# Ledger of designs, part 34: VHH binders against F-box protein At4g00755

Target 1, 377 residues: F-box protein At4g00755, of Arabidopsis thaliana (Mouse-ear cress) (q8lg03)
Amino acid sequence: MDFVNNLDTDTSLSILSCLDDPSDIVRASAVSRSWRQFVVKYSLSKNLCLKLFHQLSNVDHIIETSNDRNGESSEAGSSSLMDTRLLEKEHRAFALLARGCMSSPIESCIADAIRASSTDNYPVESILNTLEKRDRIGRTPSYWSSTGQHKTTVPESLLYKLIGDLCLITEVSIHPFQAYFQRGHPIYSSHYVRFRLGHEKDNSPHYNNSQDKKGEPGKSSIESNYVWTYTSQEFSMAQENRLQSFQLPEPVLCIGGYLLVEFLGRVQTQEMDGQYYICVSHVKVEGRSLAKSFRVENVDDNGKFGLKVLSYNDPKKMEEMDAEAGQDMDAEAGQSQLRNLEQLLNLLHRHPLDVVDYVWPDESDDEYAESEDEAEP
Key: E = the ipSAE of ESMFold2; O = the ipSAE of ESMFold2 at other seeds; V2 = 0.75 times the mean of E and O plus 0.25 times the DockQ between their complexes.

## First folded at step 13 (VHH; framework vhh_8fcz_2)

Design x6 (from w2 with R98K; at its last look DockQ between E and O 0.54; V2 from the best seeds 0.00; counts 0 for: pae O 8.9 > 2)
Fold by ESMFold2 at other seeds, look of step 13:
Structure x6 (fold): chain B 377 residues (1-377), chain A 119 residues (1-119)
Amino acid sequence: as target 1 above (377 residues)
Amino acid sequence: QVQLVESGGGLVQPGGSLRLSCAASGFTFSNYAMNWVRQPPGKGLEWVSGISWSGGTTTYADSVEGRFTIIRDNDKKMVYLQMTSLKTEDTAVYYCAKYPDHWGDEHYEGQGTQVTVSS
């Protein structure tokens, strides 16, 4: 008997609401058909994702490529009716998103360098040089340089396009440039760096067909063309010739695919003109890309957007998995997951999450091992 | 409204010590890096020291490295500059500062505190 059917709804919601790990929601949805229906009915995958990544509150609707039919445009339910097909669609999308946020490999997430707030000796010392892990090409130096400034407080920024519309960013790394060819071998770092993540405005008809509303020529295009939904704290940057890594306090879901790196506080003057410069040889961004699964569409004036699902999985891999698994294997896998979930639920009732780590499988004993072996195939 | 109130300056002999304090209000203090800058008589502003938002990383101008220590207390919204082995060239008005939220100049919100090192 499926123990989910024996649990009170409030008790089940309380237990599942304690699951902060997307993997646990995915496991719960695979236990049985009745448990999956429970997860779908109460939007547990969606609610977990919203709890973990508040940026997802701007998702207005889900768009599916494989299920987009003319009749589906009216599937959204009213407040008096809940559309089961809408809940299933949301579950599939958010379950995929949760899996991607945990299972996608950590990789470099910069696709292109877009622009810098200033560039000395354009285009030779442009932002494009920051994409490569080198400070020279033959005898020619390779770095981005700001223009000179007499004030130390004038900031600079570098704008990058990420590899997809949804990336979970964990770390940004920056290599300041040391001018090995100048007297004293100065390092042109900044005192601090700050990171912003966000999206472009240019999909709005207003953005494409309108001039600046204020009529002020020379206003920064970065301010007028981008919306920043995340801004980091200000990290201290060392004046050292090395790749410096800045771990974000928590992973951040970037929706819309843009990164702004801001350099705050100029440190080093150039001998010949006495002006302060900032120079960078490399920028790297690491995270988990969801680009093959999702795209962002139709950002409206309120910042709401459609989340388009491109693929729920590799169709070739899913086709092969279905052929190999069979229905009998699916039933046995579901029963094993149910037993494991029941054991976890019992542990949570007797031992709060702070204590569960002592019972984790790596600390097994004879009692745990024998019970586990008999309960699992 | 951002307010930074410096204190703790005074007259000291060369080789002496002072501890400067800065009380911050009007912004989310723990999100920002904080800095000490100084203005020697008849000269422009010079950056002295900085401390990251968490206090985990500190930076210093070459002229004060090893002699000055910057400290922050995010619970009390305070920044300190412990100054030792003071030299005549350390004579200046000292300001605490945060970098601006917008592209532009730093905001120096107080009157500063005078440090005078003389024999």
Scores: ipSAE 0.025, ipTM 0.545, lowest interface PAE 8.9, mean pLDDT 74
Fold by ESMFold2, look of step 13:
Structure x6 (fold): chain B 377 residues (1-377), chain A 119 residues (1-119)
Amino acid sequence: as target 1 above (377 residues)
Amino acid sequence: QVQLVESGGGLVQPGGSLRLSCAASGFTFSNYAMNWVRQPPGKGLEWVSGISWSGGTTTYADSVEGRFTIIRDNDKKMVYLQMTSLKTEDTAVYYCAKYPDHWGDEHYEGQGTQVTVSS
């Protein structure tokens, strides 16, 4: 029975407004033409998205690739018909967005490591090492290190670019580094971590490329070039050599595609100089990427932006099509190797001479190991 | 304006117990981890204990593990340090602390509360 046609509008709205699952709205739209018209007329898909993710209140308009490409005017032309067409466009976009947030696979969402607030022995101990799961590549340790500090309260941060400018982030995982080559095998964890999500300020992408080297300390450039629209609570880290997972209290839709990881409170001194360090062997962020379906365009001073729809294909089916279209059998291993190659290629493109130090670290690692041996009785 | 007000210190014999309190105001308390630090006579500050934003994770310096318990109440904006089996080495001024972040948020601690453990 057609539920909408048999009840008054206020009762139907009350019932349908209780839906909190995109699948229920999609099913309601498929029941009959009357149900679909009702869902569109009362913006139920848009309102669901706003319930789920308040950041979407900043969507100013919807841009469709086909609409822009094939711009049309109504031959008959009417104001009420154009209002209906706008509501249908919004329905399509927000229904797709809600579906993507619920059904896209959970994946690793880091595309690139941008910079750290400080880096000891750059580039050998740079942020790029945190993209590698292993704490050693051959004989070479793999980790990022802060500079040393005498005060325990000096924070540090790591800045990453996500795989798209619209990602639903659920969990960040951090592996503190244990210096297996030092006496006592100390672990250079911090007391706490905090996460921020946001976007670059207007004109910042070209500014960053011209002003700061990748992986160098840059607190002032991080503060001046980014807007953080989400800031997490402060999570405790353990002084343990393991991947530690920090689930966000609720999934967060990141508009603009940047993640900042803050490390608060230094714990471990290095015996050689008595200073406190923070060292991290791996950072992983997990979530659902909407990059195949959407782009964020033209963020203005009020935070309003255009939501561009790239494809109306089902995000789950798009992942299945990619896997079917000749992906290797071990997709996770292939993606990990590809990220390593992209790190190396990124260094070659931006810092060609630094690749030599990345691949063939200076004698400082050998001297440190030699000094460690000399310090042991 | 961030304020942290410690209380509950006093004179106690070795093996005794004491409970310190810290009242917090001027910030969104439930977003921040909280810490107890102490300054023994003639020495610098040393970290004693920490508690995550939710209270779900607690950490302790080795010297107090098993003897001290950190507790928070986000509704009352309070942090507590329950101390038991006190030793003369625990004599110090105890401070409740909020660590800084990158946006110029300052390291904050109160005036402290004196704990003296002596025969």
Scores: ipSAE 0.470, ipTM 0.831, lowest interface PAE 2.7, mean pLDDT 78
ESMFold2 (binder alone), look of step 13: mean pLDDT 82; pTM 0.836

## First folded at step 14 (VHH; framework vhh_8fcz_2)

Design y1 (from x3 with N104D; at its last look DockQ between E and O 0.44; V2 from the best seeds 0.00; counts 0 for: pae E 4.6 > 2)
Fold by ESMFold2 at other seeds, look of step 14:
Structure y1 (fold): chain B 377 residues (1-377), chain A 119 residues (1-119)
Amino acid sequence: as target 1 above (377 residues)
Amino acid sequence: QVQLVESGGGLVQPGGSLRLSCAASGFTFSNYAMNWVRQPPGKGLEWVSGISWSGGTTTYADSVEGRFTIIRDNDKKMVYLQMTSLKTEDTAVYYCARYPDHYDDEHYEGQGTQVTVSS
């Protein structure tokens, strides 16, 4: 039986608002035409995605390619038809995003190394060496090195571009460098590491074509060129020559495709000059890339931008979701619907009916651009 | 405003024990790793011990490993340093600290607590 048709709107919203997994909303929309229309009408996929990934608050509109319009009937009528078309577009985009976040394979997500905060013996010991697992390049050891510092509190950072504008990041791994050619074979790790994810500002580096100069206070290119929408907790690094993996407490959706790895606390001095260095052999980032499905466009002065859908990846599954109730049903589909209904009933038993605002979270235009990082100044 | 307040220092004989405490306020304590550093008489600061944001990883300087234990309580926003088998070389002012982040360019530490190990 179709529980949405048998319950009033308040009860149905209460049941569905208890779902924590974006893919469950997508699966619920496949149960019947009535359930799909309900999910679309009340923006349940969008609202759940926004609850789970606050970085999506910077997305203010959905852009589709022209190839996505072939299934829509043209009905000239009232503004309610335009609202319905907007809600359908949003549902398609956020349902695709939810599927990608749950179904895309885990892979390495670094596309390019962009910049280090400092580099000793540039360009030989540059950030580019961190992209590959190798001991050396020809006769040269393969690692990035900071410049030397007398103070242990001077941080260092490595900036990377990810493989797409939307990546769900789960883990960052770092291999500190052991200088096997130096007396004592020292290891140049840091005490802690921190990760930031974000996007380039709308004032591109080309427009700010001033060259960064070391030693000028308060004017780093990272501060002037990037917005960090996520900052991790500070993880401890071991002073050990091995790849060290740092699992994020929860997967993080990176919009705009930039990762900053920040090293905190210098540990090891170089014998010859007595200065502290940080050296890294390899950096690896793992997650689920949505690059085939989405691109970020039209960043404005408030940091808001459009989410462009490049491809719906699997149009056959979307066609099956649009089919009338019972048309795509078979015995196995009937068993899946029964299990879904049982799950909803069990959820209702655990969560007594309460009055909720029927949205996830506040969706006003003035508050839609805020990210989780902006809420914690 | 970041505030770190150390306590628990004092005079103790060699081989004795002390427990240092640090009360933290003015920042999201559970996001930061915390550290103990010390300054022996007439010498510079040296790092003693650190603990990750969750408390899942602890690290120690070679000179104190096996004798000192760092713990944290994120609910109470406290960091502790349990010191045992104290030596005269452990005499120092002990500071509770976090490392600087990108926004401020400075690290933060408290006013310190004196530990004196002598006969």
Scores: ipSAE 0.437, ipTM 0.804, lowest interface PAE 2.9, mean pLDDT 75
Fold by ESMFold2, look of step 14:
Structure y1 (fold): chain B 377 residues (1-377), chain A 119 residues (1-119)
Amino acid sequence: as target 1 above (377 residues)
Amino acid sequence: QVQLVESGGGLVQPGGSLRLSCAASGFTFSNYAMNWVRQPPGKGLEWVSGISWSGGTTTYADSVEGRFTIIRDNDKKMVYLQMTSLKTEDTAVYYCARYPDHYDDEHYEGQGTQVTVSS
């Protein structure tokens, strides 16, 4: 062809570098084959993802499925052709990641409650209860409680596993617990909450406290076994019996799938012992999961890892298929509630006299609480 | 290291006003909530007021609500406590404070500034 329509490379890079939305890079790739080749050659999809989510700087290599069938396996081509194939692989992976961050639906992202920094009356008042939306199951209260402290400055934390190795987190919601069975119906909130996102250092701890009758390990065990790549600002928490939502200033990509919720500043004492407690009935985390598309592999000592692509299917279409396939989320929620109930019933059978301290029968749930203020003699 | 320097205390009559200031350095100030804490004569520390990292949420102890106002300036790394309608019960050393992440942190409070309310 004898037409020359040259765009200066520096001008083209300047124009494309101004694209802040991943969808604009994808659209540029679709305009013509020469623009797609330009996007691939200069790693524009990868660079945009790195600009949006600095955590991706630790991606060392891309791992695709074993169905990779190409003619370059014998290395018949030059090293420049092998470089082109590497850039194509990276483009596919990061374009998929960008699309997932745009189009995956917002959903609940907690898969499991792992441990608390302290737990009063373990296992009855354990972190597992925070997965339950209600503050009671029958006569049994459903909440996590810290141990008591005389100082208001002693923090507490709750550790959760997310539903996948890559989750784009937008919001954390926390419901402080109101002790409806105590005089004055106190609410055991904190002054502030803070969130950390990250990954596990060590997959094989020497000690597993899940079999320990002494209770959960303290916060030092949590700190020593995890790496936090994101730490939020300290959000104010109200002393109110409601679900309180904390929107992150920007969505955060969590790589490795762990969330730590930190409670800062104790507010409420318990009359019985004069100590400060923090109690929580529910924790919810919302975001966009990329678990169907990606997995993290081979994390090294420098924090570098392989990004494994599980499927190049459209993330939106995969979520539509999951919704049509049934109620797996409902079954999982029901199973979690059943575990909590089984724990409480087992404890009640072993300590029947303690039922009065944790379950206080009342004939009506709709009554205004005037009966505690009436004359007692 | 974390450094907090309070100022603006003094002697004032009941019903009077004072404005306390706190200059912060040594940490990313805009990421942290900030608090005022006081120690009345012969008593332990009590929390007075807090302000979220952005300044969007303020909280107050029941004893000071409606009389005290906490303000922050993230550009200047300053926290203020505007006190009005002062009572003799407000007599205390006032500290600007940040809650610790762990027990080992040093200088999460300043040296304090004395407020004395008396006729």
Scores: ipSAE 0.316, ipTM 0.754, lowest interface PAE 4.6, mean pLDDT 75
ESMFold2 (binder alone), look of step 14: mean pLDDT 83; pTM 0.852

Design y2 (from x3 with D105E E106P; at its last look DockQ between E and O 0.42; V2 from the best seeds 0.00; counts 0 for: pae O 2.5 > 2)
Fold by ESMFold2 at other seeds, look of step 14:
Structure y2 (fold): chain B 377 residues (1-377), chain A 119 residues (1-119)
Amino acid sequence: as target 1 above (377 residues)
Amino acid sequence: QVQLVESGGGLVQPGGSLRLSCAASGFTFSNYAMNWVRQPPGKGLEWVSGISWSGGTTTYADSVEGRFTIIRDNDKKMVYLQMTSLKTEDTAVYYCARYPDHYNEPHYEGQGTQVTVSS
């Protein structure tokens, strides 16, 4: 049964707003042409993505290279045709983004190690060594080292570039370095780690200058050159020679492609100079990359940007778009969606208007358990 | 402004127990790990115990492991240190502490609470 044709707009919107899985919005649009038109008209794919990933609120416009000169172009026309063209464009982009966030495989997301807040014996003990899993290559140790500090409260950070402009990050793993060549085999961990995800403020040579005269004196170039749209809680790190994994409470969409790893609380002194160091042999970041489908363009001073869709090449995604334009999609996907809606409508039938207010599920319970876990094997 | 207020110290005999409390305000408490540090007479600060943002992971200095338990209550914005089997070496001013966000931020700690273990 096509419930959109039989229900008023407010009731249909309330029912569809209970869908927390982005794939359910895509499947709802496959139920019938009426459902697809409803999903597009009320921007349900866009609004769900914004609910899940607040970072997308900075998307100012959608750019499509494959469609910018065709019949779906942004060419000026009648007001109603222009509105429909815009809504279809947004639906296609956000539906693709939702699919990618749910369907792309988990992979390593670091493309490059950019800089550390300090480096002892530069460049030998630099951040580049953290990309190598082993703590030695032949006889040569492989690790990043901070400079020494007499105070335990001086933090350190490592900055990485991710493999694409849009990555859904799920887990960061860190291997503290054990100095097997020093007396006592000390481990130079920190008490805590914290993660930030974000983008560079400006790619121009002027703004990438660490000596920027417009910046505040005494602040690191990392603080002055980056905008962090996500900052994690502070995870405990053990003083143990193993890869330690830190699951984010919820997957985080990183737009602009930068990760900052912060180390808080020094624990181990070097015997020779009595100073505290932090040393790391490996950093790994896992998530789902959307780099094949999307790019970020034209970031302005307010952090607004264009979301460029590179292609809709995924045969499944193209099949869904074609079917949504002309006919109902896979009946089995539509049947699963209808069963979920039928259960909700049955509840509404027993509790007519009061039940609609209860379709906003609490998203919080599972996130606490996942953020405290030790490193995965 | 970040504020940390310790309480629960006092005079206790060796082998005794105390429970320290710390009330936190002025920041999103559930985002931060919390620590107890202490300053014994005539010595510098030493780290005693830490607890992760959720309370799921606790850590202890070797000298107190097995005798002290750190606990947090994110709803009440409290952190506690349950101390048992106290020794004269545990005599110190105890501080509740939070690490700074950035290099130029101050390390946040309270005024402290005195624990004295003596016969």
Scores: ipSAE 0.504, ipTM 0.842, lowest interface PAE 2.5, mean pLDDT 76
Fold by ESMFold2, look of step 14:
Structure y2 (fold): chain B 377 residues (1-377), chain A 119 residues (1-119)
Amino acid sequence: as target 1 above (377 residues)
Amino acid sequence: QVQLVESGGGLVQPGGSLRLSCAASGFTFSNYAMNWVRQPPGKGLEWVSGISWSGGTTTYADSVEGRFTIIRDNDKKMVYLQMTSLKTEDTAVYYCARYPDHYNEPHYEGQGTQVTVSS
């Protein structure tokens, strides 16, 4: 029964405003044309998104392809008709966004390792190694190392670019490195880890992620070049050689596509020099990417941005297309193989005996996939 | 401004107990992990215990594990260190500590509270 026609507006709003699942809003809008127009008129999809993710209050405007607009550019429209078209556009965009945030599958969200706050033996022990799940490739260790410090309070950080500029992050996982080749097999974790999400500043210089240079302790260009709109609580990190998962208390919508992992409190000294180090073999970030459906445009100094809709296809349908296309277009495998090649090339200049171990045929099935750095919109 | 104020120290016989308190203000306490560190006479600071933002995870230095318990109360913005089976090597000034938000901020610690274990 069509209860919106039989109830007053306030009662209908109360009933519909209790919905907190995008599938329920879609089902309500499919009951009848009057229900759909009610959902659109009262912005229920937008209100759901704002209830779930306050960052979406920073959407300044919605950008679509010009196809929908071409038919009205030459005519003066009625104010009522313009209101209706604006509300329809908002409904379409926010309904899709809510569906993506609640229904898209969890996937790995790191696209690129950008910079570490410090790197020992650069470039061999750089942040790029943290994208590799293994703590060694052949006989060569695979990990990032900070420089040494005599004080335990000097923090370190790792900066990553996400696979899209609109990602819902749920979990960060970190594998501290155990130096299996050192006496005592020490583990170089930290006492705590903290996560920040945000965007690049407009006036920041562009840097390659492989060109992290020696800097002053306590002074970091990372802090000056990025705006962090979310900072997590400080999670305790175990001094254990395992992948440790840190579930965010609530999923966080990252606008702008950057993640900073901060390590607080040095624990382990290296026997050779007596200095404290932090070493990490792997970082993984899991969440729901909205990159196939949306782009973020022009994040300003107030955090306002344009939300560009790329496709109104169901995010689940796009996942099914990507799974089928993944046999033909394995972008993750291509990026992983490129990073492995970069690691190997970096080692050619520093460890010639270790590079002999790498001339064997590769052990991966991924070499036959075509390389694509960013195939998904 | 960030403020950490320790209390509860004193003179105790070996095998005795003390409970240290730390009152925190000037920051969103429930976002931060909190730590106890100590400085034995004539020696540098050593880390004693830590507790995650929620209190769900606690960690201890080997020398105090099983004897000390760290507790936090986010509603009252308090951190506690319950010390039992005290030994003479536990004699130190004990500090409550929090790590900074940014590289350029100072490391935050309180004024400390003296614990003396002696017969």
Scores: ipSAE 0.527, ipTM 0.853, lowest interface PAE 2.2, mean pLDDT 77
ESMFold2 (binder alone), look of step 14: mean pLDDT 83; pTM 0.852

